# VH-VL binders against q9h9l3: the designs that were tried, part 225

Target 1, 176 residues: q9h9l3
Amino acid sequence: PRKMVAIDCEMVGTGPKGHVSSLARCSIVNYNGDVLYDEYILPPCHIVDYRTRWSGIRKQHMVNATPFKIARGQILKILTGKIVVGHAIHNDFKALQYFHPKSLTRDTSHIPPLNRKADCPENATMSLKHLTKKLLNRDIQVGKSGHSSVEDAQATMELYKLVEVEWEEHLARNPP
Key: E = the ipSAE of ESMFold2; O = the ipSAE of OpenDDE; V2 = 0.75 times the mean of E and O plus 0.25 times the DockQ between their complexes.

## First folded at step 12 (VH-VL)

Design Ga5 (framework fv_fezakinumab; at its last look DockQ between E and O 0.04; V2 from the best seeds 0.00; counts 0 for: pae E 11.7 > 2, placed apart)
Fold by ESMFold2, look of step 12:
Structure Ga5 (fold): chain C 176 residues (1-176), chain A 120 residues (1-120), chain B 111 residues (1-111)
Amino acid sequence: as target 1 above (176 residues)
Amino acid sequence: QVQLVQSGAEVKKPGASVKVSCKASGYTFTDYYMHWVRQAPGQGLEWVGWIDPDSGGTFYAQKFEGRVTMTRDTSISTAYMELSRLRSDDTAVYYCARGDYSFGYEFDLWGRGTLVTVSS
Amino acid sequence: QAVLTQPPSVSGAPGQRVTISCTGSSSNIGAGYDVHWYQQLPGTAPKLLIYDNSNRPSGVPDRFSGSKSGTSASLAITGLQAEDEADYYCQSYDYSLEAWVFGGGTQLTVL
């Protein structure tokens, strides 16, 4: 049967001047928030900017990181056939060099009922940190040590659960 | 040199099919998505779809579903786009374009285009 | 109808600055997808001019620049030259259409 997971990724800068965002960590949690996958990933390109302030990625994390090709294979096996929840999830899929079926994708940055619960305009794009504080009364991404992709994936799943019934019914009546 | 070389112009009757080729050279063909974009005379750019040369997986714009087939031959680094049941409004220049190094949000390399003319 | 809205034409004299707007929606530019720009000289294929909102590929002069804000993007051309006379297209991704989307194009005339 079809199951639901939430994903979050952290990226580092590769390519000329570090402008390309490349996958350096990926975390996947199940519906209950249990961690299914959490690995540091070595990009196929030279890392120019670790972006540590936001990514939390440091050189030490790359020493034993899983090579991108192997990690991608492991991650895609977990995602196949599942509803995948994320926040601004297009960035995660871009970093994975992967396209998940639209009918199986849920993006908490673009769910009007979720914005309504946060007293935000339905078409506004709200940060994960902001929505989590407003709707879950939790602070995430605290301090200057970077984000935790496990924490962010768990928050994303909890946010989706707030609107899951309404949004799944909406999507059933409005198939992509 | 890094380039995409497309097949020559085609003239077809309504109801026929056309198959346009796009040969890649100077880079690893299977590392990048190949997109197809068309441009009717005097009109703008319209995305047709993509093929992942590594897996052979495809995704077509909804307008072309059921009429377009994209394939590739990795042994000669060549992508193909076939459009069936042609009609006069399919007259356009058809471009192949490489995405960045995968999924591709920008098209950093373009073929010269293949003019397909559909007339009675 | 193009998904991204551009003015159909702009004009400027040599040496002037011109801007070309690109207006999207919450399902494309407003969702955080980057904007890319293409130059199409008469009779030629499009050429990548600006990627990821503001980056120039090798060989593109620094008189071309791009920016993005909210649901819109802008291409600026300073020091306008006769060779800049071309059509310009913006591009992004739209998650609701599951498609790469282009603007309708802007014809730049150098007076």
Scores: ipSAE 0.007, ipTM 0.530, lowest interface PAE 11.7, mean pLDDT 88
Fold by OpenDDE, look of step 12:
Structure Ga5 (fold): chain C 176 residues (1-176), chain A 120 residues (1-120), chain B 111 residues (1-111)
Amino acid sequence: as target 1 above (176 residues)
Amino acid sequence: QVQLVQSGAEVKKPGASVKVSCKASGYTFTDYYMHWVRQAPGQGLEWVGWIDPDSGGTFYAQKFEGRVTMTRDTSISTAYMELSRLRSDDTAVYYCARGDYSFGYEFDLWGRGTLVTVSS
Amino acid sequence: QAVLTQPPSVSGAPGQRVTISCTGSSSNIGAGYDVHWYQQLPGTAPKLLIYDNSNRPSGVPDRFSGSKSGTSASLAITGLQAEDEADYYCQSYDYSLEAWVFGGGTQLTVL
């Protein structure tokens, strides 16, 4: 069986009026929640909006941030060949300009059994924060200091583990 | 209707540049990557690169890195591919094709193609 | 040379079943990337025929089917018709090349 990792990325605003989401931090944890990767990343374009309240990214974090191209290479080395778990993970892959096999992708924002377990509509898109509170009785993304991509990645992995057996069986019967 | 309309055929000399346009309609331009694929006469399909119309981000096949530039104008839902330092072996029909980045990677919508002929 | 390998040509009589193979490697099909198929009629742009290994877009008849196993994929056409005469291309993604890759194409002739 393939190794499993969870990923979460933080984005800053670049481009006109900061409407372009650019990767500024990436965290990857293993099945046990151990941090495999956690780096601030320097976007190739000028940052217009740090989105600190949400991203937790500040200007000081960019001083020694890893250039995007380098970080991308490091991240891809970790992700390649693994089952990658994330929440709304298409945003993370998009920010990485990366394509992961659908069969090796697990998006916790689109797992009906997970929503069912949380007493949510199966076809609804629930936030990571909500699912984490409901199913793990844990508060994440609290305060005004911004999100922790490490905590989010860990929460995502833990959520997936709750439905892993059921979902993997489902996927085996119904490949995406 | 959903379609991609490409610019007309081009004839260029070696060393020149060509810029092909692809106008999207019938869907949200920024929701899909725009890929470019070329096909030399009597040959197969070759991927050139993609642009994210939302961010303007691009990714080119290594073969074309340094010679190709992809851009977009969101105001008119148009993607552009410029290929410089043209060679005879660049003669091909160039296609723009819509590709999803979240639910699938297939190219589900194609332009009719633009013939670019490079000859002395 | 194309990264994915297809037979250069296949032929069949009307009503027959034909199969087109697409052989990849561990860095594309074998890595879990899905295979898509395109039909290209003479003088036209490619058209999506099969996506995600075995799914048909709207308008594609069910006599077209796709499958994937290991490092290879296959397109099957049953009840072959004259209008099926075209070039067929398989497509996937190669992570080592960081590129979408196509087969060399298969020319299908209806006898």
Scores: ipSAE 0.919, ipTM 0.950, lowest interface PAE 0.5, mean pLDDT 95
ESMFold2 (binder alone), look of step 12: mean pLDDT 94; pTM 0.956

Design Ga6 (framework fv_fezakinumab; at its last look DockQ between E and O 0.77; V2 from the best seeds 0.00; counts 0 for: pae E 7.9 > 2)
Fold by OpenDDE, look of step 12:
Structure Ga6 (fold): chain C 176 residues (1-176), chain A 119 residues (1-119), chain B 111 residues (1-111)
Amino acid sequence: as target 1 above (176 residues)
Amino acid sequence: QVQLVQSGAEVKKPGASVKVSCKASGYTFTDYYMHWVRQAPGQGLEWVGWIDPDSGGTFYAQKFEGRVTMTRDTSISTAYMELSRLRSDDTAVYYCARGSIFDYEFDLWGRGTLVTVSS
Amino acid sequence: QAVLTQPPSVSGAPGQRVTISCTGSSSNIGAGYDVHWYQQLPGTAPKLLIYDNSNRPSGVPDRFSGSKSGTSASLAITGLQAEDEADYYCQSYDYSLEAWVFGGGTQLTVL
């Protein structure tokens, strides 16, 4: 019975034309939705596009942001050994330059029973916003203020909890 | 055809630098990490580091930190590994290998580049 | 020196079954990281033989099989053939080292 956490990250644009997605905020919540980590993170490269409309990140958030290397260490310390739940979580891990065991990863964007419960095609990739609305009757990522990674992480955890028993049994019978 | 084509063998003196290239073809270069693995003569495999061709981000094994530099040119789907301050024990065949961001195996390998360091 | 431990050599006669062990620790195989296997024929680059503990890439015959348990993994070769003579390496990821790690390699000789 490993501890379970949910993670959500916000990215900003760096590199030429801001096409590189760099970690700028990371939120981690426990099984109950309690915030374990929530920090603004300073990318190692110059930010070209804050992507504020989506990321919610503004220049002022970077003033006292935690340097990437330091933040990465803090985050990895939390994730190590745990079942990590996320939505399209490969993006979060990529941004962290981190590799979590596949057997301990739960990606809510690739859980057929979750899609089925939401009356979506099982093999389709549905957005966190859509699943949250359908299954939790909750609106997330609303307005123009950008996403809340805490809110998204909490929603992700709640979604997973809806199918946890079924999915964990499936994984036990069909290990990756 | 999906393949990785590496540059030719190199002979270097101690203290010199070597830069090995790896050209990818047959797949989307930026969709996979490019790993570098070396093998000393008669020895096993040793991971050197990886580069994300999409972002240019790199991560090196601690052993090589400060001496290795990995770069890429997306316009020609080519990855580069430069190793500086060469020593005799750097003599090895250096491989580039494709690795998914989702899976941690190396499913495509170059033929290797022999780098010989000798006085 | 290798993080994962393999026997340096194994041998078998044609048609026999051989197994190659790969022993890790709590920071790699025991941490849940999958094990992959590579075949390296003499004078060639390694080739992916088994991925994610027990899966075979296309072109790999079903004579090759992999398994994982606890901190160890195993490669089994049934119906041993002359062309199976090669070096075999297991591979995983170690979170404490933040590195991909390999076994020391096992030389398989077909008698």
Scores: ipSAE 0.902, ipTM 0.942, lowest interface PAE 0.5, mean pLDDT 95
Fold by ESMFold2, look of step 12:
Structure Ga6 (fold): chain C 176 residues (1-176), chain A 119 residues (1-119), chain B 111 residues (1-111)
Amino acid sequence: as target 1 above (176 residues)
Amino acid sequence: QVQLVQSGAEVKKPGASVKVSCKASGYTFTDYYMHWVRQAPGQGLEWVGWIDPDSGGTFYAQKFEGRVTMTRDTSISTAYMELSRLRSDDTAVYYCARGSIFDYEFDLWGRGTLVTVSS
Amino acid sequence: QAVLTQPPSVSGAPGQRVTISCTGSSSNIGAGYDVHWYQQLPGTAPKLLIYDNSNRPSGVPDRFSGSKSGTSASLAITGLQAEDEADYYCQSYDYSLEAWVFGGGTQLTVL
């Protein structure tokens, strides 16, 4: 069977008015939640808005951050050939400038059985915070210091495990 | 209605630059990547690179890095590819093609722009 | 040069079945990336024929089918018709090159 990992990224604002999202932290955990990768990443463009309230990224984190191209190479090597779990994961792949195979991608924001378990509309896009609270009885992204990508990646893996058997069987019968 | 309309054929001399346009209609321009693919006469297809019209971010095939620039104007739903320091082996039909942010197939193609490089 | 290997040409009589192979490597098809197929009629742009290994877009006849196994893929055309005479390209993604990659193309001749 293919190995499975979960990924979560934190972004800062670049481009006009800081509206473009650029990668500033990435965390990857294995199936058991052990951290395989966790680095602050220096975007190749000027940071307009650190978005610290949500991202947790501050200017001091960028002083010794890994340059984007180096970090990207490290991350892609970990992801290659694996089932990758994330939440709204297309944003993470976009920030990485990376295209993972559709058949190896699992997005907890788009799994109808998971929404059903949370008493949410099956086709709605639910936040990671809400799903984690509803289904795992945990509060993540607490306080004013922003998100932890390690915490978020671990929560994402645990959410997927709740529907893994059902969803993997569905995908086997209905290839993406 | 859903279509990609490309600029007309170009004839250039070696060392010049060419800028090809691709106008999208019938869909939301910023929801999809725009790819460029070329085909030399009697030869196969070769991927050149992509632009994300939303962010303006680009990614180029290694062969073209340093010679190609992809841009867009979201106000007129138009993508551009500029190839500089042209050589005779850059003679090809240049296609624009639509792909989604995470899909790998090209479901919509322009009709192509012939670029001829000769002295 | 083509990253994916296709036979340069294939031929068949009307009504017959032909197959076109597409061979990749561990950095593309073998890594789990899907295979897509394009038909290019003479003097026209490529058109998506098969996506995600085996799916047909609307308007593509069911006599076209695709499959993938290991590092290779195959396009099958049954009930061959004169209008099927075209060039056929397979396409995938190669993570080592970080590139969309095509086969060299196969010219189908209907006898």
Scores: ipSAE 0.033, ipTM 0.667, lowest interface PAE 7.9, mean pLDDT 90
ESMFold2 (binder alone), look of step 12: mean pLDDT 95; pTM 0.961

Design Ga7 (framework fv_fezakinumab; at its last look DockQ between E and O 0.05; V2 from the best seeds 0.00; counts 0 for: pae E 12.5 > 2, placed apart)
Fold by ESMFold2, look of step 12:
Structure Ga7 (fold): chain C 176 residues (1-176), chain A 119 residues (1-119), chain B 111 residues (1-111)
Amino acid sequence: as target 1 above (176 residues)
Amino acid sequence: QVQLVQSGAEVKKPGASVKVSCKASGYTFTDYYMHWVRQAPGQGLEWVGWIDPDSGGTFYAQKFRGRVTMTRDTSISTAYMELSRLRSDDTAVYYCARGSIFDYEFDLWGRGTLVTVSS
Amino acid sequence: QAVLTQPPSVSGAPGQRVTISCTGSSSNIGAGYDVHWYQQLPGTAPKLLIYDNSNRPSGVPDRFSGSKSGTSASLAITGLQAEDEADYYCQSYDYSLEAWVFGGGTQLTVL
């Protein structure tokens, strides 16, 4: 069967007033949660707002960060031909300037059976932190030092596994 | 037969606009970024910008922002570049070029479209 | 003008080795971006000659080779032949300009 990976990205603010989101870290894990990729990434433009409270990105991380074009190439090599799992994953793909085939994309923010397991409305968009706490009994994104994209990618894969059989069967009957 | 076929030469007056087309064949048009590169007579290569044929997203070199528009029609696998408010120093051959899988180098080029801007 | 610096011209006799330099900066080649080379015969479109510093596409003879070190790259042509007479461009990416950048080009003359 087709291999599956989970991805999570952290963004910083670029552009006027720092409102544009640009990629500054990306982590990819395999089905078992092993880290396949984890790099700090130098955005192709000036960073106006590191957004450190949420992103965990600090100026020191950028000193030796992988330039965006190189990092994008490395990441795309890993993603090609695989089922990619993420949370609100369109933001990650936008930051990568990349669009993965919809038939190979799984977004844990838009899976009705997953929300049902969390006792949430099936069409609601729930945070990764909330779903992880509710369904895995784990706290992620703890403290004020920002998120870990490795931790978040691993949590995303574990959440998908809870509904994998049901959701893959649903997608087979209802192709996107 | 992987190729890029460009529209024919154009002669324009200063202040006009030009729209150059680039039709892709022999590969999946939406899998690769399309770049535009120009070359003034006797001069070197200059990158103009790119379009993502899948999303329609674009990115332009700073000197062309506000004058260039890149579009595409995925139903006919064709990319377009429009340059407005033409000046004599816009006289050049305009190439479309496919970015490689990793989008670092240009592995497929059109034959070029000569745009001449003269009074 | 050109972001990457190349000599305007180089020349060599048939059978000799020539090299074409490409010098960048800390925001392009020095940041770790790869260098690619194009050959442009008169009246034709550029053709990819070397990619990712040293790789040859299918159909490019092994007498063409590339290397990168620090902020610079080099294209070497051994066994120089008359048909090698062309313009050669190096290319990379510059993160500060947010641009794909080329050298100014080098006209190779075979004597």
Scores: ipSAE 0.007, ipTM 0.514, lowest interface PAE 12.5, mean pLDDT 89
Fold by OpenDDE, look of step 12:
Structure Ga7 (fold): chain C 176 residues (1-176), chain A 119 residues (1-119), chain B 111 residues (1-111)
Amino acid sequence: as target 1 above (176 residues)
Amino acid sequence: QVQLVQSGAEVKKPGASVKVSCKASGYTFTDYYMHWVRQAPGQGLEWVGWIDPDSGGTFYAQKFRGRVTMTRDTSISTAYMELSRLRSDDTAVYYCARGSIFDYEFDLWGRGTLVTVSS
Amino acid sequence: QAVLTQPPSVSGAPGQRVTISCTGSSSNIGAGYDVHWYQQLPGTAPKLLIYDNSNRPSGVPDRFSGSKSGTSASLAITGLQAEDEADYYCQSYDYSLEAWVFGGGTQLTVL
């Protein structure tokens, strides 16, 4: 079986009025929740909005941040060939300008058994925070200091583990 | 209806530049990547690059880096591909093609724009 | 020179079954990336025929089918018809090249 990792990224606002989401932090954890990667990343364009309340990113974090191109290379090296777990993971891949095989992608925001377990509608898109609270009895993304991508990645992995057996069997029978 | 309308055929001299346009309609322009694929006469398909109309972000095939520039105007749902320092082997039909950020196929194609490079 | 390998040509009589192979490598099809197929009629733009290995877009007859195994994919056409005469291209993604890749194309002739 392939190794499994979970990823979570934080974005800042670039471009006109800061509406462009640019990668500013990326965290990757293994199946056990061990941190494999956690770096602040310097976007190629000027940051207009740090979105600190949500991203947790501050200007000081961009000092000595890893340039995007370099960080991207490091991240892709970790992700390649692995099953990648994430929540609304298309945003992370988009920010990375990266395309992971669909057959090796696990998006916890689109796993009906996970929603069912949380007493949520199976076809609804639930937040990571909500699912984590319901299923893990853990509070994440608390306060105004912004998100922790490590915490979010770990939570995502733990959530997936709750339905891993069932979902992997489903995928085997019904490949995307 | 959902469609991509491309600009007309171009004839260029070697060393010149060409800019092809692709206007999208019938769908949300910014929800899909716009890819460019070319086809030399009697040859196969070759991917050139993509642009994210939402962010303006681009990614080019290695072969074209330094010569290709992709842009977009969201106000008119139009994508542009400019290829500079043209040479004879750039002669091809250039297609714009819609691609999802989730799916990697191209489900919508323009009719193509013939670019001829000759002395 | 295409990253994915297809036979240059295949032929069949009306009503017959034909198969077009698409051979990749460990960095594309073998890496888990899906294979898509396009039909290109003479003088026209390519049209999506099969996506995600075996799915048909709306309007594509069920006599077209796709499959994937290992580093290869295959397009099968049953009940061959005259209008099926076209070029067929397989397509995937190659992570080592960081590019969408196509087969060299297969010209299908209906005899």
Scores: ipSAE 0.779, ipTM 0.909, lowest interface PAE 0.7, mean pLDDT 95
ESMFold2 (binder alone), look of step 12: mean pLDDT 94; pTM 0.956

Design Ga8 (framework fv_fezakinumab; at its last look DockQ between E and O 0.03; V2 from the best seeds 0.00; counts 0 for: pae E 12.2 > 2, placed apart)
Fold by ESMFold2, look of step 12:
Structure Ga8 (fold): chain C 176 residues (1-176), chain A 119 residues (1-119), chain B 111 residues (1-111)
Amino acid sequence: as target 1 above (176 residues)
Amino acid sequence: QVQLVQSGAEVKKPGASVKVSCKASGYTFTDYYMHWVRQAPGQGLEWVGWIDPDSGGTFYAQKFEGRVTMTRDTSISTAYMELSRLRSDDTAVYYCARGSIFDYEFDLWGRGTLVTVSS
Amino acid sequence: QAVLTQPPSVSGAPGQRVTISCTGSSSNIGAGYDVHWYQQLPGTAPKLLIYDNSNRPSGVPDRFSGSKSGTSASLAITGLQAEDEADYYCQSYDSSLEAWVFGGGTQLTVL
């Protein structure tokens, strides 16, 4: 009966030609979808590409954003010891410079039972938007103004709940 | 009496390792990051890294990555810094310093531990 | 080589005003990171003197003050006293190095 949270992050481009992904927003919700954390985060490196079309991050969001190292400490304190649910979650952990135990990690982009419920190939990597529309009858990430990490974290938790019993049993039998 | 008490001076040969301790008293050890800063004789201050005593998470300056390990024992409010593969230019006073991850400054310092590396 | 640049020494007579400069770059002070100052008396550990550019911890006399502008910061000491004779270090964060960075230190001599 470990506690469970869902996380979603938005990244901006840093480094040469803006190709490095750096954390610029993080949202964490509990099992019921209540927001535990939602902050804009100032990357420790110069932002080359805000990636606004996907990230929703604009220059004004960074003016008083929480510095990365401070935000990372706050976020890791929430994540430690919990089952953490995300979508393509390895990108979120990389942006946090953090390695959560695999046994406590749930990635909705790689859950065969979830794909099966969506009438998709079991081993396909499915987008969050597609799964949410198919299984929850909700439209997320609408328009060209970028994603909401709160909305995406909440959707991710609800998707996991659809397969939670089956998948937790599978993982108990097949430890990662 | 808020203070950081460090272990005594060490003399080491090149290639050895050293482990310096820093015991916190008078405040809640797990509420603050612990930093390590060194000062070579007649030189300035150089940041080595930090540990979060609550989680055990660490972050090291790039220069020390692969050679430094920071740990803690929360039951005795003590942080440790271990530096391996010592060389003569590691001769320095090593300070522990309390900082907040929110303020980026060091508001409480240990008295320092002299580590001398010589053949 | 220190990341932040300070003059190696500065001097003043008792009662005078002295300033100690701290010059950074676009990856530290110029990126908006705050500057902190430490006093190191001979044979002792550093002591926090100024934090967040201009704030004094409890117990630090108000004759110590700090400021920041652009890529540089300054520590000012008014009413200079013999007990102020020490080394002074500025400190900030550098986003390119991903590190806490210090100035090379300034030796203050009270004449």
Scores: ipSAE 0.008, ipTM 0.472, lowest interface PAE 12.2, mean pLDDT 88
Fold by OpenDDE, look of step 12:
Structure Ga8 (fold): chain C 176 residues (1-176), chain A 119 residues (1-119), chain B 111 residues (1-111)
Amino acid sequence: as target 1 above (176 residues)
Amino acid sequence: QVQLVQSGAEVKKPGASVKVSCKASGYTFTDYYMHWVRQAPGQGLEWVGWIDPDSGGTFYAQKFEGRVTMTRDTSISTAYMELSRLRSDDTAVYYCARGSIFDYEFDLWGRGTLVTVSS
Amino acid sequence: QAVLTQPPSVSGAPGQRVTISCTGSSSNIGAGYDVHWYQQLPGTAPKLLIYDNSNRPSGVPDRFSGSKSGTSASLAITGLQAEDEADYYCQSYDSSLEAWVFGGGTQLTVL
């Protein structure tokens, strides 16, 4: 059986208007919530908007940040061959310029049984914060200091664990 | 109508550069990656690289790293592929192809641009 | 030279069933990456025929089917028709190369 990890990334704004989302932090946890990776990452382009209130990223975090290319290599090494759990995970993979096998990807923003358990419409896209509060009775992404990618990754993993059995069975019966 | 319209055929000398354009229409240009795939005469398909029209980010096949440059102009939904230091074995039909950020297939192709490199 | 291996040619009579194999490795098909198939008619650009191993885009007849197992994939064409004469390519992603990879192509001749 394959190991399972959860990933969450924080992005900053780059480009002329800061509208380009660039990876600035990545956190990866194992099935038990143990941190396997948590690094600030230096984008290849100048940061125009740190998006601190959401990302939690500040200028000081970039002083010793890991260059993107190096960080990417480290992250990919961890993800390769794993079942990767994330919330709206396409954003994380996009920021990494990475393609993970769909059969090994679990996106908690697109799991109908999870939404059903949270008394949400099955085909709706619910936020990680909402699902975490509803199903885990835990508050994440609180305050104005920005998100914690470690906290978010852990929450994502815990949410998935609630529906893991039935979802994995569903996927086995309905391979892509 | 959803389509990719590519620039016309090119004839180049060895050592020169060529820039092929691909104009997208019928869909949101920035929602999909634009890939480039080439095919030498009588040969198979070879992936060159992709560009993210949204961010401008690129990723090239190792074989072409250092010789290929992919760009885009979002204002006109056009992607460009420039290949420098051309060699005879660069002679091929170059295709632009649309690819999802979620998937690995190419669901929309241009008609191709023949690039001939000869002395 | 192609990362994925296909037979160079296959042939069949009208109405027959033909299959085209696509053999990969542990770093692409075997790594869990899906396989896609393209049809290339003479003098034309490739056209997506099968995506995600076994799905047909709109407009592709159900005579075409795909499957995947282990490190290999297969394209099956039933009720072979004259217009099916073309080159067929399988495609996937290779994690070790970090590249989209194609088979060498298979020329299908309808006798």
Scores: ipSAE 0.802, ipTM 0.917, lowest interface PAE 0.6, mean pLDDT 95
ESMFold2 (binder alone), look of step 12: mean pLDDT 94; pTM 0.958

